# VH-VL binders against f4iux6r469to655: the designs that were tried, part 1

Scores and structures below are computed, not measured.

Target 1, 187 residues: f4iux6r469to655
Amino acid sequence: RLLQRLPGCVSRDLIDQLTVEYCYLNSKTNRKKLVKALFNVPRTSLELLAYYSRMVATLASCMKDIPSMLVQMLEDEFNSLVHKKDQMNIETKIRNIRFIGELCKFKIVPAGLVFSCLKACLDEFTHHNIDVACNLLETCGRFLYRSPETTLRMTNMLDILMRLKNVKNLDPRQSTLVENAYYLCKP
Structure headers, positions and changes below count from the first letter of each chain, unless a header shows other numbers; antibody chains aren't numbered by Kabat.
F stands for the ipSAE by ESMFold2-Fast; E and O both for that by ESMFold2, at different seeds; each is averaged over both directions (binder to target, target to binder). V2 = 0.75 x the mean of E and O + 0.25 x the DockQ between their complexes.
Where letters were taken out, [cut] stands.

## First folded at step 1 (VH-VL; framework fv_daratumumab)

Design d01
Fold by ESMFold2-Fast, scan of step 1:
Structure d01 (fold): chain C 187 residues (1-187), chain A 120 residues (1-120), chain B 107 residues (1-107)
Amino acid sequence: as target 1 above (187 residues)
Amino acid sequence: EVQLLESGGGLVQPGGSLRLSCAVSGFTFSSYAMSWVRQAPGKGLEWVSAISGSGGSTYYADSVKGRFTISRDNSKNTLYLQMNSLRAEDTAVYFCAKDYGDYEGYFDYWGQGTLVTVSS
Amino acid sequence: EIVLTQSPATLSLSPGERATLSCRASQSVSSYLAWYQQKPGQAPRLLIYDASNRATGIPARFSGSGSGTDFTLTISSLEPEDFAVYYCQQRSDWPLTFGQGTKVEIK
């Protein structure tokens, strides 16, 4: 059915077409089903996150339930994952944070939530949280750095990240990852 | 021509309240962050508070947190500073300052200032 | 908070002389530093932003340099109207902070 087509929407035209079709089938039950389908994107299908975020942004003006439910689910997932070092798959953490970052670029996720996620990773600077923070920065860091409202906070977060890299004596992979994320955001 | 005009300053007793206004013209008000910067007599500049163009985010100096509230009315091109629980150290000329963008943090235009005196 | 320290507190010079004003930050502010001029009874005027960029309408005799923690404002040849107080300001982090000022006065 309509939702079965979501994984195939690998272009702006395809996701926009599906979004238009969805508008004609709108109901509260269908909105909950859509949110579940979007949230359950496979952890290996990161290329879909920008398209799903575009769909959510398009629907946000008419169906406030959709962005509200999705953001809440993503925030709850982040909070459950950030402290679970031994049990959690890194791929799930990366999918979660990249979706948050993509939605931030459409102004669906508020910048405050992104900064909360970034601060949580910097406060507990583990191997996994470094990967999560860097993926978040790669996804929306430049957007936040270039946005007048967030540029000062973004500059501070980037400076903290670089300081932690130097103080914590990271391995070469982690050090390079942090440097790449920093210079991507702040040329 | 860009103009910023502060008003609402005056003499107030410690513990009192004042509301400052800054009327602006000559630019698209809602597109720019705004700040209040104060200067005590014979002293230097101190940043007090900032508000985004939309009004959606605000920042405060630690010295005024919980006592001062910055706000704006974009339909009236007016910036406000509500000052409560005023102390003698709040005595200063209060300048309205236009940010270079929406939180670029540099001030390209300033008002003439309005004097606030907190004394018994 | 980031503390900005300006030196000297007062600089006494004659018209035509070069003025060199220093601003040092307690931690790196990258290039996110501005300079303002304030004359008695007037509002401040933006001179330099992002360490070295002149604001619109500012004469070429004003120049800024530096990065990280050490910044300089240079006035190549003082004009009578340049005798004023100068403030540096950082925008690297909240809260925004100003230096204490350097007064450039006639000798």
Scores: ipSAE 0.005, ipTM 0.461, lowest interface PAE 14.4, mean pLDDT 87

Design d02
Fold by ESMFold2-Fast, scan of step 1:
Structure d02 (fold): chain C 187 residues (1-187), chain A 121 residues (1-121), chain B 107 residues (1-107)
Amino acid sequence: as target 1 above (187 residues)
Amino acid sequence: EVQLLESGGGLVQPGGSLRLSCAVSGFTFSDYAMSWVRQAPGKGLEWVSAISGSGGYTYYADSVKGRFTISRDNSKNTLYLQMNSLRAEDTAVYFCARDLYDSSGYYFDYWGQGTLVTVSS
Amino acid sequence: EIVLTQSPATLSLSPGERATLSCRASQSVSSYLAWYQQKPGQAPRLLIYDASNRATGIPARFSGSGSGTDFTLTISSLEPEDFAVYYCQQRYNWPPTFGQGTKVEIK
């Protein structure tokens, strides 16, 4: 029953309350069931990703298997999707990458995984991968740019992104996406 | 074949200045961040400074902030370290190291041979 | 900054023996730890990156393992050319830091 309330947690107070209740009742709920519920967030419910990430961050200190399992599932999903050029995969790719980005802001996803995802998109600069890279940068690019441990890596990745935009023929929408993402990170 | 060659080391008096250079070949220089790492005689490795691929962002160890300036000339494939107000504690072999730009970019994959800087009267 | 502590400071072994070198971080570096080999008068050479991946051209006798705060470099059977100083390094947290080194010397 606690997991049925998860999609309704659209505020910090609601997700924090559910997190506390889950900690209290964890012996009655399989931790793998929670991870599965978090991973299977609907593609249309991107607003939940920040709250789900907050819950995972709160649980990380006591239940280290929860963040580990979720991060592994998201990484495996990214690797399975990044080479697919099928239009039906774009919403799934965006949900995946935005979840990775939200978890990165809580330091649950290592910055290295984020840079791995970004590099994969830049190495195969297709229409879908441009959208994925830009969504990732919109979600956690400024966080990584502002953080001393990742500023140098982030700066290099942004330089490569801008170089690719300048040398490849992008349509106006894609050029705008890249520029908006770049300047969101580097105001 | 990736190559990094340092030059400019030598003997300098305390309070003096010295400029190190690192000439690179075998890769697109502007795609990589670069670092300087030093090693005092008989001691371990210490990171000194880093610069982004574009040259727009620079980073320094607390021990050298305000005294050292890292820079690069991408048209000449050359990295520089301007060292001012040198102290005896700056005596070391200075290595140029290529920084990785990708997700596992938490290590230095290629190093130069190093150039010795001795600060002594 | 993250402090990396290597042990032992010195390993005195004979060719053919197994060498086990440890590196402990003051806080978690996940799996983002590298190992370097340095011979006298030479630059460091990358051996292992991301805890367990061998760099290009590195012999199979070198292997890395570990995660979080505890890492190990293993040389399964020492060759004469393996007697050197070995450094671990992290950049999971800025700035990059190195361990103090472990010297592998001939007995």
Scores: ipSAE 0.005, ipTM 0.488, lowest interface PAE 13.7, mean pLDDT 86

Design d05
Fold by ESMFold2-Fast, scan of step 1:
Structure d05 (fold): chain C 187 residues (1-187), chain A 120 residues (1-120), chain B 107 residues (1-107)
Amino acid sequence: as target 1 above (187 residues)
Amino acid sequence: EVQLLESGGGLVQPGGSLRLSCAVSGFTFSNYAMSWVRQAPGKGLEWVSAISDSGGSTYYADSVKGRFTISRDNSKNTLYLQMNSLRAEDTAVYFCAKDSSWYEDYFDYWGQGTLVTVSS
Amino acid sequence: EIVLTQSPATLSLSPGERATLSCRASQSVSSYLAWYQQKPGQAPRLLIYDASNRATGIPARFSGSGSGTDFTLTISSLEPEDFAVYYCQQYSNWPPTFGQGTKVEIK
C-alpha cells in the first residue's frame, strides 16, 4: 500500500509524509521492496528522482541497508551500460546517472563514485557518453564545484571536458550540450 | 585472508573518554559497511553502532546515542569508535565486525575484541 | 525492536551426541536469521546465515532450519571443539538483535 503512493509523491511534503509512515514498517522484506521500487522508477519519470533521493536520505538515518543497496545497484547498472552503444539504452543511462547525481547532492553517493563515472565517460567521449557526462554535471556539478573538498577535482574534470570538446569532432548539439554543462557548473 | 584487529581499550573513570580503532586487511574496506558489537562480562552480544561503506551514514543503539561517534578512514583501512561520557554499564569487550553483503546485516568476520573497563 | 529468545539456556551433552538449539522471535523475521559460535575468550564466529546456509569453512555437522518465528540449530554429532556458547541474530528489522545465548557444555 505504501509503495502504490510513491509515483504520486511530487512535492517535499508528500514524499516526507510517506517517508515518515514507512519508518514505522521497517522489515527487511519491505526495505528490499522499497529499494527495488525506487531503482525501477520509469525512465520517463526523471522528475521523481529528487524526491526519491530525499526519501533515501531521510531513511538512511535509521535504515542503513536502503542507501547501500540502491547505490550498489546504480553503480552496477552504470558499469554494465557505459560501454554499450545501443540506441535503446540512452534513456536508461540518463535515468541512472541523474539518480546518482541527485543522491550525491544528499551525500548518499560519495563524490568519488561520481568522479569515477565522469572519468569513464570522458575516457570514451563519444556517442551516449557525452549526454551521460553532461547530464551528471547538470545534476550535481555545481554542488561539487562549490564544495571545498571537491572543487579542485571538479576544476580538473571540467578542464578535461572543455579540452575534449575542442579536439573532438562534435556536432552542434553535442558542442552546445558540453558548453551548457560547463557554464552551469562554473559560471 | 580477512583480518580485523581492535585496539584502544583500557581502564577509564566514569565520565571519561576512549577512542577504539579497528585495522582491517584482506578485503576492499571501502565496499563494506562496518559495525561495533559489545559484550559485557558474562553477558550476551549487543549491537552498538554501524557505518556505511562511504562513511556518509552512521547508526547508533539508543543506549549510546549522543555519547559515541563511529567513523572510518577508507584510505587507512581503519574503523573508529569515539566513546565519550562513559558509564559503568559501558564496560564490555568491543568487537569490530564486518557486514556480509549488500542486503544482509549479519556479520561474516569479527575482530578479537578490545576490553573497555569503566570503573573508579 | 525484535526480541530473540533462545532455549535451553544450558545444554549438557557428551561428545558424539546430537545437539538441538532453539531461537524464537517476537515477530516474523522471515529467513533473516544467523547463528554464531563463541568459545571462551574468543570472538563470535559465523556458522549459519539465511536460516539454513552454512558459512564458508563450517563443517557439515552444523545445520540450521526454520522460518518466521521459530528456528533451530542442529549439531548432528558433537566434537570436543563444539562445546561453546551459541547466539542467534535477526537482520529482518533494524536494529539487528541477538538472542541471550545457549551454552553447550560437557556433561
Scores: ipSAE 0.000, ipTM 0.476, lowest interface PAE 14.6, mean pLDDT 87

Design d07
Fold by ESMFold2-Fast, scan of step 1:
Structure d07 (fold): chain C 187 residues (1-187), chain A 120 residues (1-120), chain B 107 residues (1-107)
Amino acid sequence: as target 1 above (187 residues)
Amino acid sequence: EVQLLESGGGLVQPGGSLRLSCAVSGFTFSTYAMSWVRQAPGKGLEWVSAISWSGGSTYYADSVKGRFTISRDNSKNTLYLQMNSLRAEDTAVYFCAKGDWLLEPYFDYWGQGTLVTVSS
Amino acid sequence: EIVLTQSPATLSLSPGERATLSCRASQSVSSYLAWYQQKPGQAPRLLIYDASNRATGIPARFSGSGSGTDFTLTISSLEPEDFAVYYCQQRSDWPPTFGQGTKVEIK
């Protein structure tokens, strides 16, 4: 019932209301069910990721296992996908990385994990990894660039990104994608 | 204390093969890019190949593309260079070098080098 | 690839004299240039990175300057241990490339 309402929570008010109602059904079993429901968001429903991240951030203050379980599942999924070298659906990779980025803006995912994911994509800057890196930057790159704690590392990563674009002789579509992500972070 | 130790050099005939190894200690090997840089007798330095921290990206000088393969085993803290179809022009001391950064290194630490001689 | 040209090929000086070594790039490398020292039979040693920053443990007599395509390594007063071959290297673009070297020798 409650979990059936998750896909419809397309506003701050709706997700906050659902979050409050969830607090009355809190149990170990229900926390695991919630995490699984959040993790299994459809690949085409990227608009929900910000609201789901807000729910996780709200619950994090009293239910520490929810963010811990979700972050671990997302990290495990990223590591599985990056190693499979373009044999996986790109939509799954984009959903994964955008969720990580949204959670980073709420400080649920530490910046270090985001930089590790970005480094992995830049390290193998071909195929789907270019799209994944650009989606991550579009989601939380500006947030990290504007934060005093991460602005230096972000500036370095953006410089690496632009150099790799030139070195790899990317096609015009990929080159434009990289430039758009770069200037979105660093106007 | 950082140490890089090369091995596997020797005399080989043109067209032959040789595998170089570089054993690494004193830093977290799996987090740094590594390179091979060579120096022909009495000549300058020439970058040969680089490998990213994960092993997922490799780069080669045009002179060795298709003949040399760089690889690493992060569980053994060891870097490798497989050299095939060797030519007299490949005669050089081969240095293992640590990158100071992701993929575009300055080389902050070097091994002592291993000599590869290609002659008939 | 970016070509680095070092000059002079050989610099013959006495201890206590100033050495000035040049490195010119075929295209801009911004500030992404390093200098290395190599003594006979030894591995190279990083002296300067990002054009002007001394590497850890490198004496103050070594200094780097320049940007774009024109770079200089200066040794303000040569010590006996400074007679060696010096190489510049760029990391602005792949592949990383080295200059052909400048030999600083005792006259």
Scores: ipSAE 0.006, ipTM 0.471, lowest interface PAE 9.1, mean pLDDT 85

Design d09
Fold by ESMFold2-Fast, scan of step 1:
Structure d09 (fold): chain C 187 residues (1-187), chain A 122 residues (1-122), chain B 107 residues (1-107)
Amino acid sequence: as target 1 above (187 residues)
Amino acid sequence: EVQLLESGGGLVQPGGSLRLSCAVSGFTFSDYAMSWVRQAPGKGLEWVSAISGSGGSTYYADSVKGRFTISRDNSKNTLYLQMNSLRAEDTAVYFCAKDQYYDILTGYFDYWGQGTLVTVSS
Amino acid sequence: EIVLTQSPATLSLSPGERATLSCRASQSVSSYLAWYQQKPGQAPRLLIYDASNRATGIPARFSGSGSGTDFTLTISSLEPEDFAVYYCQQYSDWPLTFGQGTKVEIK
């Protein structure tokens, strides 16, 4: 019932209201149902990811298995997809990485996982992985750049990204994506 | 502190083979690309070969392609250069060099070893 | 391959003087240029990367400038330990290439 209302939570007030109501449904079965519903967000509904991440962050203080389960599922999904060059997987890859980035801004996903994801994309600098890396940077890159504990590593990753753009003969679209992501992170 | 120490240099006849090693400490070896750069007596620097942090990608100067093989053992923190079919023009001090940037080969070097001399002569 | 030409080949100056070293690329390397110092019997030492960024521990008297095909290394006031050979290096394209070097020697 409550889970059917998730796709309609397109404001902070609506997601916060649903989150408060959900706090009264604290069985292990209900927490697994919530995690599955959050993880299975439609790949076309990227606008919901920030609200879902806010809900997870709110619940993290009293239901610590929710963030743990969700992060593990997202990490497992990323690792299964990063090497796949199938065109049919791009929307799923973007949904996955943007959710990881949104959760990173709430400190639910550790910075180390984000850097591991960036590293994997830079190691295999394919068209899909360029799109994935740029989406991740657009989502949480500036947050990581502005944080004292991650600024140095973020700076190094951005420098590597820009060098790869210039060393590889990228088409104008891919080159523009990299430049836009870089300057969005580093004003 | 970062340290790179080359070994394995020496005198070898033309057409011979030699294997160089570079032992490293003070950083997470597998996170950084490595290169070999050589310098002939009284001459400038010449890049020879590079290897990614994982060892999955290797690059060579045209002058050594097919004769030299770069490799690494991340469990032993050691870089290698296997040199085959050596020529007089391969005579040089061979330096081990660490890429500055994390995990991807960018091609400039923040730390260097002391070098090991390879002399190819009859 | 990208050829780097350094000038002058030898620069004879006295301590306290300004040294200006040139590096010219046969084609654009953007800002992907590094400068190294090498003293006799020693390994090269990174001075400048990305044309203008000083490496860690490098004194403020060293500065780099330029972009595209024309690059300059400046030593604002030579110290005795600065008399050495200086190399530029591009990392814009494979293979990686170095200039032939500029020797800064005591006049």
Scores: ipSAE 0.000, ipTM 0.465, lowest interface PAE 14.3, mean pLDDT 87

## First folded at step 4 (VH-VL; framework fv_daratumumab)

Design x01
Fold by ESMFold2-Fast, scan of step 4:
Structure x01 (fold): chain C 187 residues (1-187), chain A 121 residues (1-121), chain B 107 residues (1-107)
Amino acid sequence: as target 1 above (187 residues)
Amino acid sequence: EVQLLESGGGLVQPGGSLRLSCAVSGFTFSSYSMSWVRQAPGKGLEWVSAISSSGSYIYYADSVKGRFTISRDNSKNTLYLQMNSLRAEDTAVYFCARDHYEFWSGSFDYWGQGTLVTVSS
Amino acid sequence: EIVLTQSPATLSLSPGERATLSCRASQSVSSYLAWYQQKPGQAPRLLIYDASNRATGIPARFSGSGSGTDFTLTISSLEPEDFAVYYCQQYDSTPYTFGQGTKVEIK
């Protein structure tokens, strides 16, 4: 019954309330059910991702298997999708990468995984991978750019992104997406 | 109580046209993506088309692209499938199906009873 | 398109036995896989969505597992009403595709 309330948690207070209530149902089976419920958020409910990430971060200190399972599922999903050029997969790819980005801001997803995802998109610079890379940068790029530990790596990745934009024949929409993402990270 | 009721099926000659309707009740139609799924006699299920809750995103199976048009009228709680240039291989029971989540998910939690379309020479 | 292959095509069992049905995808569908039950003359009934979540009203004897390309539907102890055709479906990408079905029949 608690998991049925997840889609309605559209504020910090609501997700924190549910998180507290969930702590009273701490079993291995319930933790697996929660991870699956969080992972299977509807593709159009991107506004929930920040709240779900907050919940995971709150639970991480006492229920380490929750973040571990979720991050593994998201990484596996990314790897299965990154090589697909199919327009029909875009909503799933966007949800996946934005969730990874939101979790990165809570330090649940390590920066190395984010850079690996970004590199994969830049190595195969297709229409979908441009959208995926730009969504990732819009979600956590500034966070990574402002962190002393990742600033240099982030600067290098942004330079590669701009070089690819200039070298490849991108249409105006794609060029605008890249520029917007770049300047959101490095204003 | 969620209900989906298809209508408009029947016998039609090859090259003909037919329009299917699916009238829904018991839920907020404008919040759900909808699909048409068909099943030829004695065969398995084949997805035909999907439309987002707003009508802004529409997808078709390659076998029906250019011939079928999915649409919806949220004010009338009705889903439509306009079928043109019908072929013998389009003979099937056509099911109206509701996406499981309120937004675009792709699994179908409620189905209509189906309406039979027979394309015969 | 993503092709789903179900095995076996037919499973002959007696009431009380465990049924295990397989669905394999030609490429990864993550966890975007559903299982349906269909009886003659009826519309399909959703059993499992997101690979392992039971739909509302579905008995506990039905369970789903798997991710990526390999999925399993298990019926822990067959009831008389469980003898039907079962379909898997992926919704990772359009076109959405169904497996060819597994018929569970009385021995």
Scores: ipSAE 0.000, ipTM 0.464, lowest interface PAE 16.3, mean pLDDT 86

Design x02
Fold by ESMFold2-Fast, scan of step 4:
Structure x02 (fold): chain C 187 residues (1-187), chain A 121 residues (1-121), chain B 107 residues (1-107)
Amino acid sequence: as target 1 above (187 residues)
Amino acid sequence: EVQLLESGGGLVQPGGSLRLSCAVSGFTFSDYYMSWVRQAPGKGLEWVSYISGSGGYTYYADSVKGRFTISRDNSKNTLYLQMNSLRAEDTAVYFCARDHYEFWSGSFDYWGQGTLVTVSS
Amino acid sequence: EIVLTQSPATLSLSPGERATLSCRASQSVSSYLAWYQQKPGQAPRLLIYDASNRATGIPARFSGSGSGTDFTLTISSLEPEDFAVYYCQQYDSTPYTFGQGTKVEIK
């Protein structure tokens, strides 16, 4: 019954209440069910990602397999989708990358994974990868730019982004998307 | 079209070892959890082990834990089952099976034809 | 581990008849239950997943229902090719487990 309430958790209070109740049903099977439910968030329910990430962060201190399982599933999904050019699903890719970005802001996803995802998109900077890179930057780029540990790497990635914008002859929509993402990260 | 083909079965003495292989085609192998399921002659199905798409997560049935090792080579689109310390009760047809959804384990939408392992003294 | 009990063990029917197969779990498996068909010398074939969702290419005469501990597979009108052994499987918890099977045979 508890997992059926996940889609309705559209506030911090609601997700925190569910998180507390979930702690009383702590078994390996229930943790796997939770991870599967979180991972299977609908592609159109992007507003839930921040709440789900908050739940994972809260549980991370006592249930370390939850963040580990979720991060691995998201990484596996990203690596699979970045190579699917003919059957690319933009909504699935955006959900994936935004979840990774939200979890990065809670320090559940390490910055290194975020930079690997960004680099993969920049290495083949066409169509969906442009949207994916920009969504990642919009979600956690400013967080990474402001952090002393990641400022230099972030600056380098943003420089590469702007160089690619100029040499790839992007259409007006793509060019505007890149500019907006860049200036959201770097004042 | 999706295809799974097992190989490596045969006759082996108790205490012996065998390595099974499952060659796959028609899908992105690294996206899918894969399982081994066995069926003893005239008996029902028994789940043996799974491995995640990346290979980072594995799980084993108690009956094979410590004796069998599941692994995969994503560059070769091949799943493996290393079987050590074989017992007569391990005699079965071994099926390779793909999970129905990318990135999670459970129901199996595609199966290989199976490879027979006979453990006999 | 979760034990799945299928009933009846054998169901003897004629083509055109309705078949109803039961699968009962020793504890709740929510909706994480699948049904498979197996013919002699062949690999199992997925029919139903998540208790009630028909797998790709499976005819409309096959339907699944139930949740928690009680599940049913229904074949509304048996075709000659439907005479086979049917297995339920839970994937709610590890180890994944199968029922012992129900044989649907020609009367």
Scores: ipSAE 0.000, ipTM 0.470, lowest interface PAE 14.0, mean pLDDT 86

Design x06
Fold by ESMFold2-Fast, scan of step 4:
Structure x06 (fold): chain C 187 residues (1-187), chain A 119 residues (1-119), chain B 107 residues (1-107)
Amino acid sequence: as target 1 above (187 residues)
Amino acid sequence: EVQLLESGGGLVQPGGSLRLSCAVSGFTFSDYYMSWVRQAPGKGLEWVSAISGSGGYTYYADSVKGRFTISRDNSKNTLYLQMNSLRAEDTAVYFCARDYYGSEWFDYWGQGTLVTVSS
Amino acid sequence: EIVLTQSPATLSLSPGERATLSCRASQSVSSYLAWYQQKPGQAPRLLIYDASNRATGIPARFSGSGSGTDFTLTISSLEPEDFAVYYCQQYDSTPYTFGQGTKVEIK
């Protein structure tokens, strides 16, 4: 019944309250149910992703299987979707990549997985992959650029992004999207 | 209603190959890990293989590693087990089973399909 | 691999009696243990998951208990349809493993 309150948790206070209550349920079955509920967030409710990531980060200290299960599900989903070009997948791809990015800011998703996702999109920089790469950068690019451990790799990825923008035949929307993502990462 | 239906079993000679199928209905197939579990005549249950909902992760019992391959086609709601280099000890009823909420317990089972490896 | 040892191998009891079945793990599986019932010629049927939770449609006479390495399945009062083979299964780690089974038979 606590899971019915998840879509209403639109503040730090609300998600923290639910997280505290959830800590008392402590079974693998309930943890798997929570992970599935978090994973199946509606693709139109992107504003919830930061709160869900905060909940996962809070629970990670006492329930290590929650973050590991969620990260595996998100990685599986990314790999299944990155090569699909049909129009109907775009909202699912954006939800997926933004969740990965939000979890990266809490250090739940390792930077290596984020860079793997970026590389996959940059290696085939067409169609939805342009939007996916830009959404990932908008979500956690600045965080990775500011971190000493990832600054160099992030700088290299941004250089590749800008080179691809210049040599690919991007339409004006795509070109603007790339520029906005790039400058959001760098002041 | 959840249904799992295995097919593809039969008699095969040692060293031969068989491909088992499990057709499912009544749930969102891509959301679930799926497993194959076998039972030799008059013996207990032995887990054989598991596959994640996306197909990105596969797991095998040591007894079948390198010989069996688990796969799935989510567009057809079908699970597969490709069995190569079959041995007499692979003789068993093979059950398709659904992993409740991914890699947990088996809440639904098919009726099983018999594989006999004999000369 | 985690080894599950079930005891006794066979329980000979009459309808109305209590059945107590044991499952011991070679290392801790926390509460990640399930129990299944299998009748001749049929697929296994889930009875208990997470050591103590009864699956949907399973009668109240079935109960599970235990954690770590020692687990018990109890049938409070045997009905004629309860005479079957019972298996425990762990899902703490891959490979998933089953016990060798306990046969509950009519005395």
Scores: ipSAE 0.000, ipTM 0.443, lowest interface PAE 17.1, mean pLDDT 86

